# Ledger of designs, part 22: VH-VL binders against Non-structural maintenance of chromosomes element 1 (nse1)

Target 1, 232 residues: Non-structural maintenance of chromosomes element 1 (nse1), of Schizosaccharomyces pombe (q53ek2)
Amino acid sequence: MEKERQDGLSDKHKFILQYIMCRTAGVDNEQVRELVQEQYGETATVEDVINELNNSLHNFDFKIKRVQDQLDGRLTLHFQNLSGDPVSQMATPYPPVQIELMRKIIEWIMKCDDYQYSLTTLQIQKLSRKEMGLAPSVIESHLHTFERDGWLRQREGIWTFTNHALAELDAYLHNEYESNLYECNACREIVIAGYVCDCGYCLHVYCCKHLAHVNCINCNTPWANATVIGRW
Key: E = the ipSAE of ESMFold2; O = the ipSAE of ESMFold2 at other seeds; V2 = 0.75 times the mean of E and O plus 0.25 times the DockQ between their complexes.

## First folded at step 7 (VH-VL; framework fv_ciduvectamig_arm2)

Design u1 (at its last look DockQ between E and O 0.65; V2 from the best seeds 0.00; counts 0 for: pae E 5.0 > 2)
Fold by ESMFold2, look of step 7:
Structure u1 (fold): chain C 232 residues (1-232), chain A 123 residues (1-123), chain B 110 residues (1-110)
Amino acid sequence: as target 1 above (232 residues)
Amino acid sequence: QVQLQQSGPRLVRPSQTLSLTCAISGDSVSSDSAAWSWIRQSPSRGLEWLGRTYYRHKWYNDYAVSVKSRITVNPDTSRNQFTLQLNSVTPEDTALYYCARGYDFWSGYFDYWGQGTLVTVSS
Amino acid sequence: QSALTQPASVSGSPGQSITISCTGTSSDVGAWNYVSWYQQHPDKAPKVLLYEVNKRPSGVSSRFSGSKSGNTASLTISGLQAEDQADYHCSSYTTSYTLVFGGGTKLTVL
């Protein structure tokens, strides 16, 4: 590593930071690992470089967050702004009505019935007409924009948060929707794809498969009998 | 790079409280990708994990069963450090004490260690 | 009285492969895929070799590999070298969210 000045970062650190910042929807951890090894040598670690970046970024209310996909465990790195209203900042390029729609979609996802943590296009259209008076064509346009910009994802018309959105909204969801949250007992992160046992233990799909055996650690009941969280 | 610097007394009388401090440079004690542990080593017991403190959306602590009634591990965000307090010590608490950073909550490995503090409990 | 059982010592000749076992219970090694291995030279802090049973941090030689079956995890060192002479420790998480270590294994390179 290059000598770090009290007030700054080395040129190689700045290059890595720029690489991550330019990929606003997140970047694969292994791609960054390869870049770190090219810049610093084969013994350099992503963890150390990201840690040094975060030490500098903290004073400016930024950080790089590593996010584990809840289904397949793939790690991605996300540049985050910690200042201001997360929803307004997340949707800053959008008109105010679209920002308010995003706030409502967050609420509807977090408060949806039956552990779904996802909504169909029809559900969003119905709720937005009832609560905001918006036409279905307006909703379809806004949803495609949210998908394009990496805030929501969908499969066959079932919409939920992306990993990027979960990273940006983490503090907001904990503050505003604490009573609607499930947290993984393996990693303490919010669960929107996973299992909750009748005994109260909750795991992401990946954490259950990779880190635990077929039975719940707390009560030894098979995870096959647990309530499914999310639609995946 | 991350460095852990330990400080604290090396001689403690039986029944008193053992207090050690671990100062962190190159990382934050409130990092949401790390956990901060105390581990001790003695010839009779080998390595023993004592406990940890870490921040995710809030502060968490976990303690080893063997010391749970006597141990406290606390962060100090203003000084970027974390502390060990072990109450009611006996000669069996004589050991080489390490602080260590854990990489991720469940990854389970300690990639940075303090220099170690040999603590003797005797009259 | 370590929670995990390791052989007290093991030896091998340069170029050979050796395996160090770490045996726990269904409440630790058998419950989670969270076994780690550490190398410790005299008067130094332990250094991680493997985590999550078989994952290798950057900078650790591919000569170190790991596996787990049931309640027993194994560290294998292939192509044994003189600098491998050290103490080796295993660790595992428990079902109570605590971490336990093995008693350690002294590796002697003949």
Scores: ipSAE 0.272, ipTM 0.686, lowest interface PAE 5.0, mean pLDDT 86
Fold by ESMFold2 at other seeds, look of step 7:
Structure u1 (fold): chain C 232 residues (1-232), chain A 123 residues (1-123), chain B 110 residues (1-110)
Amino acid sequence: as target 1 above (232 residues)
Amino acid sequence: QVQLQQSGPRLVRPSQTLSLTCAISGDSVSSDSAAWSWIRQSPSRGLEWLGRTYYRHKWYNDYAVSVKSRITVNPDTSRNQFTLQLNSVTPEDTALYYCARGYDFWSGYFDYWGQGTLVTVSS
Amino acid sequence: QSALTQPASVSGSPGQSITISCTGTSSDVGAWNYVSWYQQHPDKAPKVLLYEVNKRPSGVSSRFSGSKSGNTASLTISGLQAEDQADYHCSSYTTSYTLVFGGGTKLTVL
């Protein structure tokens, strides 16, 4: 059809796009690979389909980004808005007070002590009461909404960014929190789960598994002595 | 599917600047999931990675030590292409030049290559 | 002079296994497990066979395998076939965000 040729997308491409868009927390790359093979046959590749989608999406300020998990290297695909205000785009369905809370949680995570890049539920409740006057029950409700919508994740009440949030916030974090960032010396991506050597050389947990040597690449001191970034 | 189309002169005189262009279709030069490299090949040296440009949260360049004083690799987002500039060339710069897309810049996984441009440096 | 050392040539008979070595330094092959291998037929651009030492892209035969010890990586081709006759190149990520290639190995299938 002319419409398919005009936007460069077949019905099968649009099906793959919708599958990814509907999964706001991201989609496992292997699940998309299986779906691509089901729709196009065994020789079709995820990489080609995603590239074709991105060629069409870029003109509308959207894209699908591949993200590597900082702990285990699992690849996920995330639908993203490329507009210049990612926090507002991330929080578009929320009322203004929730958007302000999201901005504050980002700040509190980025500025937390001891390389933790995470906060407990209690810490968030305490800070939000002090800085915003919000009740603990309101905070628990908002946190569960952020978790449901794929912006924050938690383990036993310890909250941090999802991979989706890191991908959406990448430009914002670099612009607003440049002095609070660690970047991986292997892949240049933001580190919230990893290690930093006394000399400043920094790696994701997963990227560190690709280090062929037990010493820091930069200063040759034992890597085992590196400071842990994040709580994982 | 991604396609890389090279253009530029095939004869360059010593001491001049070698300039090549790689036009991209099926992807964007500003894609933050790709990196754009120049690689050359000669019988005496084999394959030689020269340098790359790529966008993550900002533009980066990485250049091989052997050419870093003479090389520039620039993106052109308006034309969706990237260029090689190699200054002060000598006959040792005679080679088959490729542009290539890297899946990641660290893995050495170049999945798409240009057609190649044989550049001869002589008077 | 290439940054990584490969033998200039190797040969083998159909059905045999052969290995191609790639030796670097502690600043490349010895620093990272980011070694790649490429196959190149005459008048063609190189095609990736392996990345991250031993990972195969979709569509690459399981006859190609990789390993690494210290500063030396190896490509093994099992069940050698006539179409395996080609040039083979290794590459490695470095400690400085750069890539280096080996000088290449010509494989002859007898």
Scores: ipSAE 0.535, ipTM 0.789, lowest interface PAE 2.6, mean pLDDT 88
ESMFold2 (binder alone), look of step 7: mean pLDDT 91; pTM 0.924

Design u2 (from t1 with heavy chain P110Y; at its last look DockQ between E and O 0.67; V2 from the best seeds 0.00; counts 0 for: pae O 4.8 > 2)
Fold by ESMFold2 at other seeds, look of step 7:
Structure u2 (fold): chain C 232 residues (1-232), chain A 124 residues (1-124), chain B 110 residues (1-110)
Amino acid sequence: as target 1 above (232 residues)
Amino acid sequence: QVQLQQSGPRLVRPSQTLSLTCAISGDSVSSDSAAWSWIRQSPSRGLEWLGRTYYRHKWYNDYAVSVKSRITVNPDTSRNQFTLQLNSVTPEDTALYYCARGYDFWSGYYFDYWGQGTLVTVSS
Amino acid sequence: QSALTQPASVSGSPGQSITISCTGTSSDVGAWNYVSWYQQHPDKAPKVLLYEVNKRPSGVSSRFSGSKSGNTASLTISGLQAEDQADYHCSSYTTSYTLVFGGGTKLTVL
């Protein structure tokens, strides 16, 4: 920028920013709310502090994004770099083979069968050997680093995106996988845990809990009959 | 604390375009937790939500059916404001116009900050 | 699409409780639990009292409470005070990413 902008952030704002930045897998909104109240008083809101931070971060191509968990609705805050290719930025410390593996895992998750939006360890190993020639022990090592770094999560050997990965990849997934992507008709966010009705109306698990009825609001058939998205 | 300051003409002739501006301080028009609405109030129709603009993964607009063919709500990130354009106005568009900050689905779709209001009269 | 139906006016004496109804359809009040209520004094912008049917923002008195059954939401004001004399508006999210308002209710404190 031609003129360097003084950010005007107080020491308390910088402390909160650092708190969020150091927790790259995301920070529970309630934890940040408690911290904001400790620093600014009991009537201070996390929304106002985050908005002030984002006003300063905007000019540096950074922001703090709020993400709602698709199952339980818990809000988390995620520090994001808006510049460049998000996959390359996720994988900056990784060698080119690991970057390619991450791109492939994203593709395999988005294109997997039966609305699963998740892969077993065995599926990843088979696809990695077939498409990249990688041995199972190498895959286990790579999956461990993706889990450690907060890009993938698993339970009982079933792998999918973390909330952090969804936040970071949001634009990328919309741009590259539009035809494979479901969006929630309540909040317009990507669905990897939810329901889709035969009529096409789609909701996150949590957004469906906000529905006043047990039936789809578009066609009035029960959500119990809807196709489940994701494995949760 | 968020403040909304409205500006624009208060007299508009029939068939012309009503244009209002809402300047935002204490928040960003591109905030991904807010949505920026125009609401009007008249004795005959009460409060009427007209439309909004907001950013999530891209810019979205939602418009009330009653004005959808005539309305545009646009953000201006560089000036941190958003605008209302209502085309082809008639005397029935005479109203007190408000801009307001709303929240998204997670926060309950209510309006917590309102502009001061602009009474717009559509008359020759 | 349709405006929400509210009574045009209600009245009550100081200390009493009053209830204002807001009736919509299965495409708005009945679709979601996203109903909000606003208080508006003369020559002022509306001020939010409740959101998500019954949640109160910071600084709103616990005398204001809300409920919903089917397509009808209700605002209850207990311990009525002179400064409660105002217009009251309900609003609801719809099935089409839009919002609708009720026609408004003028509360007179006798």
Scores: ipSAE 0.287, ipTM 0.696, lowest interface PAE 4.8, mean pLDDT 86
Fold by ESMFold2, look of step 7:
Structure u2 (fold): chain C 232 residues (1-232), chain A 124 residues (1-124), chain B 110 residues (1-110)
Amino acid sequence: as target 1 above (232 residues)
Amino acid sequence: QVQLQQSGPRLVRPSQTLSLTCAISGDSVSSDSAAWSWIRQSPSRGLEWLGRTYYRHKWYNDYAVSVKSRITVNPDTSRNQFTLQLNSVTPEDTALYYCARGYDFWSGYYFDYWGQGTLVTVSS
Amino acid sequence: QSALTQPASVSGSPGQSITISCTGTSSDVGAWNYVSWYQQHPDKAPKVLLYEVNKRPSGVSSRFSGSKSGNTASLTISGLQAEDQADYHCSSYTTSYTLVFGGGTKLTVL
């Protein structure tokens, strides 16, 4: 390593950090691996560089978090602020009503019936009118902003958290919605796209990919009978 | 780059507690992408995974069924280390003890860094 | 007995290929594609050769390859070299958040 700690971090570390910070919705781990190998050599690992960055970042209440996509297993890296209220930090540029809407959307997603962990645009409009008095056109504008800023994603009008939002909200969801969440029995992470067996054994969609046979590992019931979590 | 340094007594009396320490450099015991295991090796049993500790959203422990009633693996974040405590040892617990770092989502639970090993003899 | 079954020993001549089997159950090798292989020279800690059945970490020769069918995983070493003389261990994740090892195989290069 050259120029290590001459100004707190080496120039190579700063380059990698800036690359990740500029991509607030997350950065593909493989793209960062290519940059690490370019800067440090083909034997260098993303894990080592990220660990070194996190040692420095911890002093400022920041870290880089690795997130596995629940559907396809793609790893992304996310710059995370560890201090303060994660919802307020996530929504810092927004007016107060939009922050309140974000808190309510989080609640509605986490407390939805039937394992959906997602809401239609119509559901959000109905709930926000009932609980906040907001007009449907206001909701569409706010949802568009949340999608543009990488906090929510939608497919055919069905809204849920992005991987970036899950990373930022991780502690918040565990603290506020402990009784409403499922955790993967393979990796211990929150499940909003996956399967849960009647016996309670739960896996992400991607973690099921590593299952070598078709039955639940815990109770040997056909995995095809497991309840789907999420709409994906 | 990651290094695991073991310490602890090499001779333990039967019925007492075996206690070993593994100090970590180049990584954090609280890393949310690693898990920290104890593994032992004897001529009669080969390698035997004993248990692990790791942090995701909270601290987790997993223990081998054969030792679950007697084992504790604890992290120490302030010293960046983790420990093994094995209660009520017998001569059958005589083995070469390793600590090791593993992964649980990147690459399917393999051990990429190992300590130097500590030969522990259980004898009166 | 060891949780996973390996042959106690195998041998081969330089330049040849050898295969070491690792047989478990539907609760380990047959449950997940989380099988790993380790090489261990005398008085050394084990070193990982393969993970996730057939993936090689950086710095491991392509002469080492792996496969799995049902409850049995296999390590193949092609182009045997004198330095390959060592003990070989398999490992698998289980249905219970635990890991198990095989009994080990001593490879002799003739």
Scores: ipSAE 0.458, ipTM 0.775, lowest interface PAE 3.2, mean pLDDT 86
ESMFold2 (binder alone), look of step 7: mean pLDDT 91; pTM 0.939

Design u3 (from t1 with light chain N33D; at its last look DockQ between E and O 0.60; V2 from the best seeds 0.00; counts 0 for: pae O 3.3 > 2)
Fold by ESMFold2 at other seeds, look of step 7:
Structure u3 (fold): chain C 232 residues (1-232), chain A 124 residues (1-124), chain B 110 residues (1-110)
Amino acid sequence: as target 1 above (232 residues)
Amino acid sequence: QVQLQQSGPRLVRPSQTLSLTCAISGDSVSSDSAAWSWIRQSPSRGLEWLGRTYYRHKWYNDYAVSVKSRITVNPDTSRNQFTLQLNSVTPEDTALYYCARGYDFWSGYPFDYWGQGTLVTVSS
Amino acid sequence: QSALTQPASVSGSPGQSITISCTGTSSDVGAWDYVSWYQQHPDKAPKVLLYEVNKRPSGVSSRFSGSKSGNTASLTISGLQAEDQADYHCSSYTTSYTLVFGGGTKLTVL
């Protein structure tokens, strides 16, 4: 029943776009695939629909990006604003002190020792008191907000970036922290859960497990001997 | 729609450098969803992927092992094009050369747009 | 020598179904689901028929389907038509982060 426009997106495309935009932390690729097949038929692909959406979004500095989970390879779709300062845009609803805390947490994660790319709640509390004078209860409230809004995730009090945050911060992290980051040699995405060989070759957990290689292609030593990146 | 237009010489002498250009319209050579490849075709070797250039947060290149020591693929953002340089050519490099867009790493970069092809002969 | 093995030729009658195989190794076809298929008519550039083993881009007939088992991918063309007479190429991403093609298969529609 949907009427399609000559020079714009169809009503079906707009529905798919709204579905993705309303899920700020990202939406499962398979859920969107099912929706695409309902709207366009069982032979339609999410890849084609997303490409068509991105062609329309390009002129407004918006984009939909597919992101692979670094552990299990699950793909999610994320709506991005490409204009301006990514940190300010991701944190627009927050008061200035909370924006400053986010910038500090990004710095602290990227500059972690021992390849951890994660912080404990206690580490965040101690650094926040030292650098910003914030009380532990205030930090717990701010961390809850960042978790609720899909910017940080935690397991047993160990905090790191979500896939959504990595997508939004990609340009910022490369610009500000290029010497501190690792990139996967398979897919060229930032690694916060993976392996780095002594020779410098680096893979996500999923990329390493999914590839048939047991040895590093650059130096031929086993990946079993590689340094672990992240806490997972 | 995306269109790839090739240009370059059709005859190259042995030991010289083969140089081809692929001009892009309808997309950007710096698109972070695409990778820009050179592929050649000959009766004895079939289709042969040579290498690619692509932009994510910086420029990357990947090259086939068989030509890695001789090949360079360069983007030119000012003219929205990319080039092939193949050094020290021999008659074995005689082939029909294509440029192509590979789209979306997560789909395996299928080549959805191809140039018209340039038959390059290497002989004295 | 091509990295992926395809039969040199295959034939079928109009209305029949045919299958073209593409055999590689655990370092290419067996490593990823990044297998693509291309149709090439004489004096034309290849045209993508399938990607990611079995996904069809818009505008490609549902008569074309794909599958993979182990190190072998297959292209199936159902309801053969005269215009299906062409060369067919497979490609795969490798574990060394490169791309390889098969040698090609000439399909003759009898």
Scores: ipSAE 0.428, ipTM 0.751, lowest interface PAE 3.3, mean pLDDT 87
Fold by ESMFold2, look of step 7:
Structure u3 (fold): chain C 232 residues (1-232), chain A 124 residues (1-124), chain B 110 residues (1-110)
Amino acid sequence: as target 1 above (232 residues)
Amino acid sequence: QVQLQQSGPRLVRPSQTLSLTCAISGDSVSSDSAAWSWIRQSPSRGLEWLGRTYYRHKWYNDYAVSVKSRITVNPDTSRNQFTLQLNSVTPEDTALYYCARGYDFWSGYPFDYWGQGTLVTVSS
Amino acid sequence: QSALTQPASVSGSPGQSITISCTGTSSDVGAWDYVSWYQQHPDKAPKVLLYEVNKRPSGVSSRFSGSKSGNTASLTISGLQAEDQADYHCSSYTTSYTLVFGGGTKLTVL
């Protein structure tokens, strides 16, 4: 039997919260579902537990957000701090030059040409030298720390936001980069991997089922003819 | 626990606007996990989803094609409620109207909480 | 004239299993695993039984199960009981980002 306070979180809710909080870069929804079933029984749902946690967390400017990977649809849970400047929150342990670099990398990703929403290591090195005077060895060190801390990810030297960074930066990106930003018409989340129709409507890769057969709701043009967003 | 309480007139004349209100307790109309829908039911057509309003980083609406030209669904954050406005009604709009909460896109917005229903008759 | 097709009625005896079908298209039932089922007793609002084809909310009996094949989803009620006599509705999320319902099925327990 779980011991509860009538106006607060149960010990089982606190255990689930701690599990998620200890995994700053996010935790697999299915792992949390298994924990919820172990703690509460087979009929318990992760959705109910997260909703109850969020009701308590909201008064302290925290939230747990469920994020779908834009390519494979895998759901992860992310603990967010809703207070203050998200870039400074992401970069709290960093010296000012690293915070400035993070702001620049965000800008460079959001303002990429041709819908890429990603940068090569070489692009970052060139831009940081031009705009900040930083040496390549310094940049490689800084990128390593951003990757280690779960803010950036790379594949074959192509860098972009992690799902955790997208969750944390959501408000910041909408406020500072609204004109550079695409949102999925299905789920309303930011698109950095997906498709955009000539009319401006877009979908994540995963949200766009039957791409070859399905037409855009706004202009009735096949999604097969849409412009690709991101490098994936 | 979430509770939805409906209010509004039960008799509306043809060509007028049908207006209903759904008051929310136990959740916020601005919750970024939910979407707030209007659904109607008639003996001949069963359940029919009409439209919804919801907040993510801003307010969004989605409407059924059949009523898109006549419908508006709006939040009222100060009263924690949302409304249905259906313009230019005809007797075919006579139905039992429900408000409902849909729980997030990733689950397909299943309707886990429903209002009590309001039977609206459209006649002279 | 619902967007999804369900049989108008189904009947079964206590203890039996029955299945209710919900047929759509490749743009709704066939596109996503976002099919839900609702039970509605007379003069009551619908109550969700299943979501995402076969997931049960808290408090829903394991006697209710769901499946999908192609453009057809199915609700199965095993161990039929008198209180299962109700109307049953399916819904599906569409590729147009909207929701559609079936016409409903009246289940009679004999």
Scores: ipSAE 0.524, ipTM 0.788, lowest interface PAE 2.5, mean pLDDT 87
ESMFold2 (binder alone), look of step 7: mean pLDDT 91; pTM 0.939

